# VH-VL binders against q0aze0: the designs that were tried, part 89

Target 1, 268 residues: q0aze0
Amino acid sequence: MKIILVNNRFKENTEKKAQEIAGQLSALNVEVIIDNGLDEPYAGTVDFIMVLGGDGTMLRAARRYGQRAIPVLGVNMGTVGFLSNIEINELAEYLPLILREEYSLEARMMLEVAVFQQQSLLTRVFCLNELLLRSNSPRMLSFALEISGQKLEPYRGDGLIVSTTTGSTAYSLSAGGPIADPQLDAFIVTPVASHIINKRPLVVSPEREISLHLLEEREAIIGIDGQIKMDFGAENRVLIKRAPHPLLMVNLKAKPFFTSIDRSLQRQ
Short names: E, the ipSAE of ESMFold2; O, the ipSAE of OpenDDE; V2, 0.75 times the mean of E and O plus 0.25 times the DockQ between their complexes.

## First folded at step 4 (VH-VL)

Design e4 (framework fv_inotuzumab; at its last look DockQ between E and O 0.53; V2 from the best seeds 0.00; counts 0 for: pae E 4.7 > 2)
Fold by ESMFold2, look of step 6:
Structure e4 (fold): chain C 268 residues (1-268), chain A 123 residues (1-123), chain B 112 residues (1-112)
Amino acid sequence: as target 1 above (268 residues)
Amino acid sequence: EVQLVQSGAEVKKPGASVKVSCKASGYTFTSYAIHWVRQAPGQGLEWIGGINTYTGDTTYRRKFQGRVTMTADTSTSTVYMELSSLRSEDTAVYYCARDESWYDILTGYFDYWGQGTLVTVSS
Amino acid sequence: DVQVTQSPSSLSASVGDRVTITCRSSQSLVYSEGNTYLSWYLHKPGKAPQLLIYDVSNRFSGVPDRFSGSGSGTDFTLTISSLQPEDFATYYCLQATHFPLTFGQGTKVEIK
């Protein structure tokens, strides 16, 4: 059995804990690979991914491995979020179930994001929470949104968020979007500080294709899960689709979404 | 217009603590991390640590672990840095700086800076 | 800690000169998802630092075309193609690929 341990390079306790867990697993004849994000993602066969950290560490794991249909377990090392399942001090209790594959899986929709310069593909990335289009200057953006070829009235403002339902409790929520049940598949399109009256958040079928481009020359950024940043200008466009595969999240411990929502959203 | 406005200069005795504020305006406070950087007289820039203003998660340089605490007050869009057990070598100008980091303190660059706060520690 | 060494420590140049400042890291600054977290700052006494270049080579909004960044891996360069009077300052590089974030020691540019 081969397991990837994903840790957060800026939280030194996760590095120490990852090494400790790798030692324990190796003693059980489990092959372990540690991924702190500095090297290319492991390309070989792997049976399970364990994420040591908070929601941000899970987002990186999802982008690197989410399209490979590998079970991913979130293990909380501190702040409770929406994407962890168990606490680090519970790992020993659940480890036998992990090794026997006695757990359920919850599918979480991901975004596929393709960025173009004119007609040339520059990059393709995957996203668990959201894509953010925002100004990279004090000036507002003027931009166009198309949904399956349907052109909406132009937007003006600081930007736009296209999120999954999983991402509905993240930046989209702070920008005025709805909280969505993460078991639904949908896009949530949330304007950021729109100057245009009546640009409301939209909930859109996952079968739609969403396109964005600037209507005037401005410096902008595309942000992916708040962790990847790409320059975006008048020569660029981005196409957003449902990713081919969902993230397969391991469920070992019941985490009722609705009863935990107020506690999970009250952050310092 | 993005602005970071810091509290005024402080004079402290060794062993005391200081709390410097950084009030943000002109942007969505919880969408950006705030970092603290200092410059002692005649020295270069030194990173102290940072705070994710949405989650409250902090990361500190090892030499400041145990002496520094960063907090964020989302209701006032203000970050605080408290440095305790002050020593004469802590005399410096302290800057807050903005970086985009929603979920983690992923630091790429510091685009906007506060005006600086001189902290003087003398016996 | 990742050591970041700038050279030269100081230089004198005339208005119109081309200036090159180097920044060398003790470890590669390439992050596996395609970004290299190396940025450059201008700092004048009594002022806040100002961002010039991010991600090795991208100019920040409002930064003049005379500033350019280049490099890869461990070796990075800031070039000022034609010095102006306002470019008198100390320049710092910053690496943010590795914990902890570390600045170079600085390069003081003196304009005659």
Scores: ipSAE 0.338, ipTM 0.730, lowest interface PAE 4.7, mean pLDDT 87
Fold by ESMFold2-Fast, scan of step 4:
Structure e4 (fold): chain C 268 residues (1-268), chain A 123 residues (1-123), chain B 112 residues (1-112)
Amino acid sequence: as target 1 above (268 residues)
Amino acid sequence: EVQLVQSGAEVKKPGASVKVSCKASGYTFTSYAIHWVRQAPGQGLEWIGGINTYTGDTTYRRKFQGRVTMTADTSTSTVYMELSSLRSEDTAVYYCARDESWYDILTGYFDYWGQGTLVTVSS
Amino acid sequence: DVQVTQSPSSLSASVGDRVTITCRSSQSLVYSEGNTYLSWYLHKPGKAPQLLIYDVSNRFSGVPDRFSGSGSGTDFTLTISSLQPEDFATYYCLQATHFPLTFGQGTKVEIK
């Protein structure tokens, strides 16, 4: 068995814990690859991915490995997030189940984001939560949104979010988007500070293709899961569609999504 | 519009603790991490650590581990840095700075900074 | 810790001069997803540091076009094409690829 341990390069205590866990797994004849984000994603075949950290570390793991149809377990190191399933102090209890492959899997849709300069593909990336188009200056953007070839009226405002249902509780929520059951497959399209009074969030089929481009030259950026940032100008366009494979998240214990989000919303 | 406003200057004795605040306004507080950077007299800038304001997750430079604690209060959009067991070499101007990382502390730069808080440690 | 060294540590220049500051890291700052986490800051006594350049070569909003950044891997450069009076300051590079984040020691640009 080969396991990738994904940890946060900005937390020194997670490096030591990753080494400790790698030693324990090696003693059980498990081959361990440690991924702290600096090197290329591991190119070989693996059986399981264990993410040591918070939601941000899980988002990185999903981008790097989510398209390989490999089970991914989130192990929280301190604060409870939405994407972790067990706490680090519970790992020893659940490790025998992991090694015997005795767990259930939950599929979470991902986005495929392709960025073009005119007709040339610049990059293609995957993400679990969202793509954000936003202004990088005090000036509002003017941009075009197309959904499966249907051209909507031009948007004016600070930007737009195209989110998965998993991402519905992240940036999309802060911009006024709906809370969605992460078991549903859908794109959520949420305007950021739109000047048009009737521009509402849209919930659309995950089979749709969404494209964005600027109508005026502006300083803008595309953000992917809050971790990848790219300049976006009038010569660029972005195409968003459902990724070929969902992220396969490991369930070792029940995590109550609805009560967790309800509790969170009552604190503001 | 984006502002980070820090608490006023502090004078402390060796062995004491200091708690510096950084109040954010003009943006969605939980969409950005806050980091702390200091500059001792005649020295360069030194990164101390940062906090993800959405999750509360923290990361600290090893030399401060066990002495520094960073916390975030979402209701007041304020980040605090507490440094304990103060030494004379902790005399510095302490800055809070905004990092565009929503979900973790992974970013390459600090776009907006607080005005700085002078902490003087002397007997 | 990844060491970050700036050259020169100080320089004297006149208004209108082209100024070049170099930043060298002990390890590559290239992240596998194409990101290189190197940024440049201007700092004056009694004021907060100010972002000039991020991700090697991108000028921050409102930063004059006389400022430019370049480089790759371990070697990076900040260029001021025509020095203005307000540019006399200390400049710092920051690497954020490796833990812990490390600043260069600073380059002081002084009036000749």
Scores: ipSAE 0.255, ipTM 0.693, lowest interface PAE 4.9, mean pLDDT 87
Fold by OpenDDE, look of step 6:
Structure e4 (fold): chain C 268 residues (1-268), chain A 123 residues (1-123), chain B 112 residues (1-112)
Amino acid sequence: as target 1 above (268 residues)
Amino acid sequence: EVQLVQSGAEVKKPGASVKVSCKASGYTFTSYAIHWVRQAPGQGLEWIGGINTYTGDTTYRRKFQGRVTMTADTSTSTVYMELSSLRSEDTAVYYCARDESWYDILTGYFDYWGQGTLVTVSS
Amino acid sequence: DVQVTQSPSSLSASVGDRVTITCRSSQSLVYSEGNTYLSWYLHKPGKAPQLLIYDVSNRFSGVPDRFSGSGSGTDFTLTISSLQPEDFATYYCLQATHFPLTFGQGTKVEIK
């Protein structure tokens, strides 16, 4: 068995714990690779990914490895979030199940985000939560939204979020988007401070494609899961569709989503 | 307008504790982490630690672990840094600084700073 | 800890001069997905530090065009194309790729 441990570079304790866990796994004849973000994603075949940290760390792991159809387990280390399944102090208890592959998997839809400049592809990224388009100035943006070739009325506002149902409890929520059942596959399109007061979030079928571009020359930024940021101008366009593969999240411990929402959002 | 306003200067004896506040305004408090940086006389800038206002997680430089405590009050949009067992070497201007955060992810740069708080430790 | 060394520690220049400050890290500052967490700050006595450049080469809002950042890996440069009177200050680079976050020792730019 080969396992990747993903940790948070800003939390020293996660690095230390990763080393400790690596030692324990090695003693059990498990091959371990630690991914602290300083190297390229491991390209070889692996059987399991363990994420040590919070939701952000999970998002990074999903972007790096999600397309490879590898089971991913979130192990929380004292943070508040939605994406971890067990606590670090529970790892020892569940480790035998992990090694025997006695767990269930929950498929979570990811986004495939393609950013173009004219006809040239600048970047392609798979992400678990959302794509954000926002103004990089105090001025509002004017941008076009197309859904499966259908052109909507131009948007005017600070920006727009295209989120998965997983991401519905992230930035989309802060922008007034709905909380979505993570068992659903759907796009959530949430306006950010729209000039049109009655502009409502859209719930869109995962079978559709979403396109965004600016209608005027303005300085804007696109953000992916709050980690990747890049300039976005009038010559750029974004194409968003469902990723060809979902993230396979390991479920070792039942976590009732709806009864935990209030608790998880209390800190905000 | 984004503002970080710190508490006033402090004079302490060795062995005492000091608690400096940093009140944030002009933005969504829980969307940004707050870091603390100090500058001793004639020295450069030194990172002390940071607190994620969303998760409540703290990260301290090893040399300060055990002596520093950072807390956040979301109701008042204020972050506190308490440093105990003060030494003469702790005499410095202490700054709070903002860093955008998404859950446990930080951007890694400080876009806005407080005006600084002078802490003097003398017998 | 990752060591960050600035060069020079101090320099004298005149208004209109081109000024170059270098920051060298003991380890690569490249992180996941190509991100490099290197930023530059201007600091004047009695004032709060000010962000100039983030992510190696991005100017912060309101920062004049005469400031630019470049570099990769372990070597980074802040350039002031034409020094202005308000630019005399101490400059710091900051790496945030590695824990703990560390500043360079500073570069004082003085009037010649």
Scores: ipSAE 0.439, ipTM 0.795, lowest interface PAE 1.3, mean pLDDT 92
OpenDDE, second read of step 5: ipSAE 0.174; ipTM 0.724
ESMFold2 (binder alone), look of step 6: mean pLDDT 92; pTM 0.944

Design e5 (framework fv_inotuzumab; at its last look DockQ between E and O 0.01; V2 from the best seeds 0.00; counts 0 for: pae O 7.9 > 2, placed apart)
Fold by OpenDDE, second read of step 5:
Structure e5 (fold): chain C 268 residues (1-268), chain A 123 residues (1-123), chain B 112 residues (1-112)
Amino acid sequence: as target 1 above (268 residues)
Amino acid sequence: EVQLVQSGAEVKKPGASVKVSCKASGYTFTSYAIHWVRQAPGQGLEWIGGINTYTGDTTYRRKFQGRVTMTADTSTSTVYMELSSLRSEDTAVYYCARTEGYYESLGYPFDYWGQGTLVTVSS
Amino acid sequence: DVQVTQSPSSLSASVGDRVTITCRSSQSLVYSEGNTYLSWYLHKPGKAPQLLIYDVSNRFSGVPDRFSGSGSGTDFTLTISSLQPEDFATYYCLQATHFPLTFGQGTKVEIK
């Protein structure tokens, strides 16, 4: 068995823990790779991905490795979030099950985000939570939203979020989007505006495609999972689809999603 | 309008603790992280740490670990930085600053800053 | 820690002058996902620092066109094409690609 450990490069405790876990796994004749902010994702094959940290770390891991259809376990290390399954202090208890591959998987839809310059593909990213388009100035954006070839009335505002159901409890929620059951596959399209808006969030079938482009010559930003940022201009287009492969999240421990929402939202 | 308003100047004795507040307004509080940066007299800017206002997760510079605690109160949109075991070397103007990055990424720039809080540590 | 060396430490200039400040990092500031987290700040005594440039070359909202940023990898430059009276201040670069976040030591731009 070969396991990759993904930790938060900004958290020394996660690095230390990764090293400790690596040692333990090695002692059990498990090959271990540690991704502590590698320049590039590990290119070799792995059987299991263990994410040590919080939701941010999981998002990064998902973008880096999610397309490989590898089981991904979130191990929380003292953070509040929605994407971890077990706590670090529980790892020892569940390690035998991991090694025996005695766990269930939950498929989470990811986004395929393609950003174009004219007809040229600039980048393609698979992400777990959301794509954000936002203004890079105090001025509102005017942008076109098209869903499966259907052109909606132009949007005006600070921006727009296209989120998975997994991402519904992330930035989309802060922007007034609905909380979605992670067991559903759907796009959540949430307007972002500093002013009162009359546009409501849309829940869109995962079978549809979403495209965005600016209607004016203004500077904007594309954000992905709150971690990747790139400039977006009038000559750019973004196409959002359901990723061809879902993230396979490991379920070692049952977590009541809706109960956890109350706890998390009380902090907001 | 985005604003970060910090608490007033503090004078402390060595060994004491100081807690500085940073009240945010004009934006969705939990959508941005807050960091703390200080400037000692005659010195440059020094990053102390940051807090994810959504998760409450904190990241501290090593030299401050064990002495600094950052907390966020979402009900008041206020972030606190507490520094304990104060030394004369801790005399500085302390700034809070907002960063993008909804999650744990710390790479985004400090787009808005508080006005600063002078903390003086003297016998 | 990543060392960020800013040069010069100070300079004297007149209104209308072209001013160039350099920031050099001990390691590449290109992050694994492609972003380069280098930003520039203006700081006046008794005032809050202000963001000028982020991601090497992007002007922050409200920042005049006379400010520009350039560079890549380990070498970065802030340029003020025509110095204005309000530009006399201390400037800092910040790298946020590597933990811990580190500032340059600052460049004080004084009136000649």
Scores: ipSAE 0.019, ipTM 0.562, lowest interface PAE 5.7, mean pLDDT 90
Fold by ESMFold2-Fast, scan of step 4:
Structure e5 (fold): chain C 268 residues (1-268), chain A 123 residues (1-123), chain B 112 residues (1-112)
Amino acid sequence: as target 1 above (268 residues)
Amino acid sequence: EVQLVQSGAEVKKPGASVKVSCKASGYTFTSYAIHWVRQAPGQGLEWIGGINTYTGDTTYRRKFQGRVTMTADTSTSTVYMELSSLRSEDTAVYYCARTEGYYESLGYPFDYWGQGTLVTVSS
Amino acid sequence: DVQVTQSPSSLSASVGDRVTITCRSSQSLVYSEGNTYLSWYLHKPGKAPQLLIYDVSNRFSGVPDRFSGSGSGTDFTLTISSLQPEDFATYYCLQATHFPLTFGQGTKVEIK
């Protein structure tokens, strides 16, 4: 069996713990590849991905490996989050089930984001939570939103979020978007500080194609899951659609989504 | 206009704690992380740590682990940094600074900074 | 910790001069998912630091064209093509690829 351990290089304890776990797995005749984000994603065949960290680490794992139909388990390292299933101190208890492939899978939709410059594809990336278009200066943006070829009235404001249902509790929520059941497949389109009073969040079919471009030359940025950023100008266009494959998340332990989000909102 | 406004200068005795605030305005508070950087007299800049303002997740440089605590109050758009067990070498100007996104990928570095808070530790 | 070393530690220059500051990391700063996380800051006594360049070569909004960044891997350069009076300051590079985030020791640009 071959397992990828994904860890957060910005937390020292996750590096040491990853080495520790790799040693334990190796002793059980499991091949381990450690992905700390510095190298290219591992291209070989793997049986399982174990993410050691919080939601941010899971988002990186999803971008790198989410389209490969490999089971992905989130293991919390003491950070409360929505994408982990078990705690690090529970790993020893659940490891036999992992090695025997005794678990269920939950499919989570992903976005496919393609960024163009004058008809030329610059990049194509996948993400689990959202794409954010935002101003990179104090000046507001003026931009066009098209949904399946339907041109909406121009937007004017700080930006726009196009989110999955999994991402409904991330940046979309902070910008006033709805909380969505992550078992549903939908795009959530949430304006960021819109200067047009009646611009509301939209919930649209995941079969739709969404495109964005600037109507005025402005300094803007496209952000992917809060982790990748790209300059975005009037010569650029972004196309967003449902990714070909969902992320397959491992369930070893019941985790009630609605009570978790309710408690999080009470704290804030 | 993006602004980060910090609390005023503090004078503390060795062994005491200090809590510095950083109030954000002009942007969506929870869309950006806040980090803390200090500069001791005659020294360079030193990164202390950062906080995700939406989740409350923190990361600290090892030398401050156990002595520093960062918290965020979404209702007031304010981040706090508390440093305990103060020593004379903690005398420094402390800055808060804004970054985009999650700690794992900083993508966008320290784009806007607070004005700084002088913390003096003397007996 | 990844060590970041700037050279020179200080230099004297006149208005109109071309100034070059070098930043060297003990380890590669390349991040496979995108940009190299190296940024440059200007700092004056009594004022907050300000961002000049991010991701090696991208000029921050409002930063004059005379500032440019270049480099790859472990070796990076900040260039000021024609030094202005307001550019006499201390300059810092910052690496954000490796934990912990580390600044260079600074390069003081002072009047000749």
Scores: ipSAE 0.295, ipTM 0.705, lowest interface PAE 4.3, mean pLDDT 88
Fold by ESMFold2, look of step 6:
Structure e5 (fold): chain C 268 residues (1-268), chain A 123 residues (1-123), chain B 112 residues (1-112)
Amino acid sequence: as target 1 above (268 residues)
Amino acid sequence: EVQLVQSGAEVKKPGASVKVSCKASGYTFTSYAIHWVRQAPGQGLEWIGGINTYTGDTTYRRKFQGRVTMTADTSTSTVYMELSSLRSEDTAVYYCARTEGYYESLGYPFDYWGQGTLVTVSS
Amino acid sequence: DVQVTQSPSSLSASVGDRVTITCRSSQSLVYSEGNTYLSWYLHKPGKAPQLLIYDVSNRFSGVPDRFSGSGSGTDFTLTISSLQPEDFATYYCLQATHFPLTFGQGTKVEIK
């Protein structure tokens, strides 16, 4: 069995704990690969991914491995969030179940994001929480949104968020979007500081294709999960679809989403 | 207009603590992290740590672990840094700085800075 | 900890001169998912530091085009193509690829 341990190199506890867990697993003849973000994603066959950290560490794991249909377990290291399943002090209790594959999986929709320059594909990336289009200058953006070929009235403002339901409690929420049940598949489209009256957040079917492009020459950025940035200009467009594969999140311990909303949001 | 406004200068005795505030305006507070950097007299810049304002998660340089606490108050858009067990070598100008890194303080530059707060530790 | 060393520690220059400052890291600053997290700051006495360059070579909004950054791996350069009176200051590089975040020791650019 081969396991990837994904850790946050900016938190000393996760580094030490990853080494401890790797040692314990190696003693059980489990191959362990530690992914702290410095190397390319491991390309070989992997049976399980363990994420040591908060939602940000899970986002990196999802982007790197989420399309490979590998079970991913979030292990909380004390940070408030929505994507962990067990606490680090519970890991020893649950480790036998992990090794015996005695757990269920919860599917979480991901975005497939394709960025073009003219007609040429520049890059394709995957995203668990959200794509952000934003200005990279003091000037506001004017941009076009199309949903399955239907052109909406132009947007003007700081930008736009296209989120999954999983991402509804992240940047989309801070920008005024709704909290969505992560068991739903949907796009949530949330304007950022819109100067257009009545541009409301939209909830959109996951079967739709969303397209964005600028209507004026401006310096803009496409942000992915708040962790990857790409330059975006008048020569570019972006297409957003439901990704081919969802993130497969491991469920070892019941985690009540609705009763946890207030606790997770107390720091808003 | 993005602004970070810090609390005023402090004079403290060795062994005391100090709490410096950094009030943000002109942007969505929970969309950016706040870090703290100091400069002692005649020295360069030294990173202390940072806080994710959305989750409250903190990262501290090891030398400050156990002496520093950072908190965020979303209702007032204010971050606080408290440094305890003050020593004379903690005399410095303390800056707060904003960074993109919504979920984690991963690799982004410090784009906007507070005006600085002089903390003087003397008997 | 990753050491970041700037060269020179100070230099004397005249308005109109081309100035180069180097920043060397004890480890590669390449992050495999994204950019190289090396940034440059300008700092004048009594004022807050100001961001000039991020991700090695990207100018921050409002920074004059006389400032440019280059480099890769462990070796990085800030260039000021034609020094202006307002550019006399101390310059710092910052690496943010590795924990803890570390600044270079600074390079003071002063009037000859």
Scores: ipSAE 0.253, ipTM 0.697, lowest interface PAE 5.4, mean pLDDT 87
ESMFold2 (binder alone), look of step 6: mean pLDDT 92; pTM 0.947
OpenDDE, look of step 6: ipSAE 0.017; ipTM 0.567

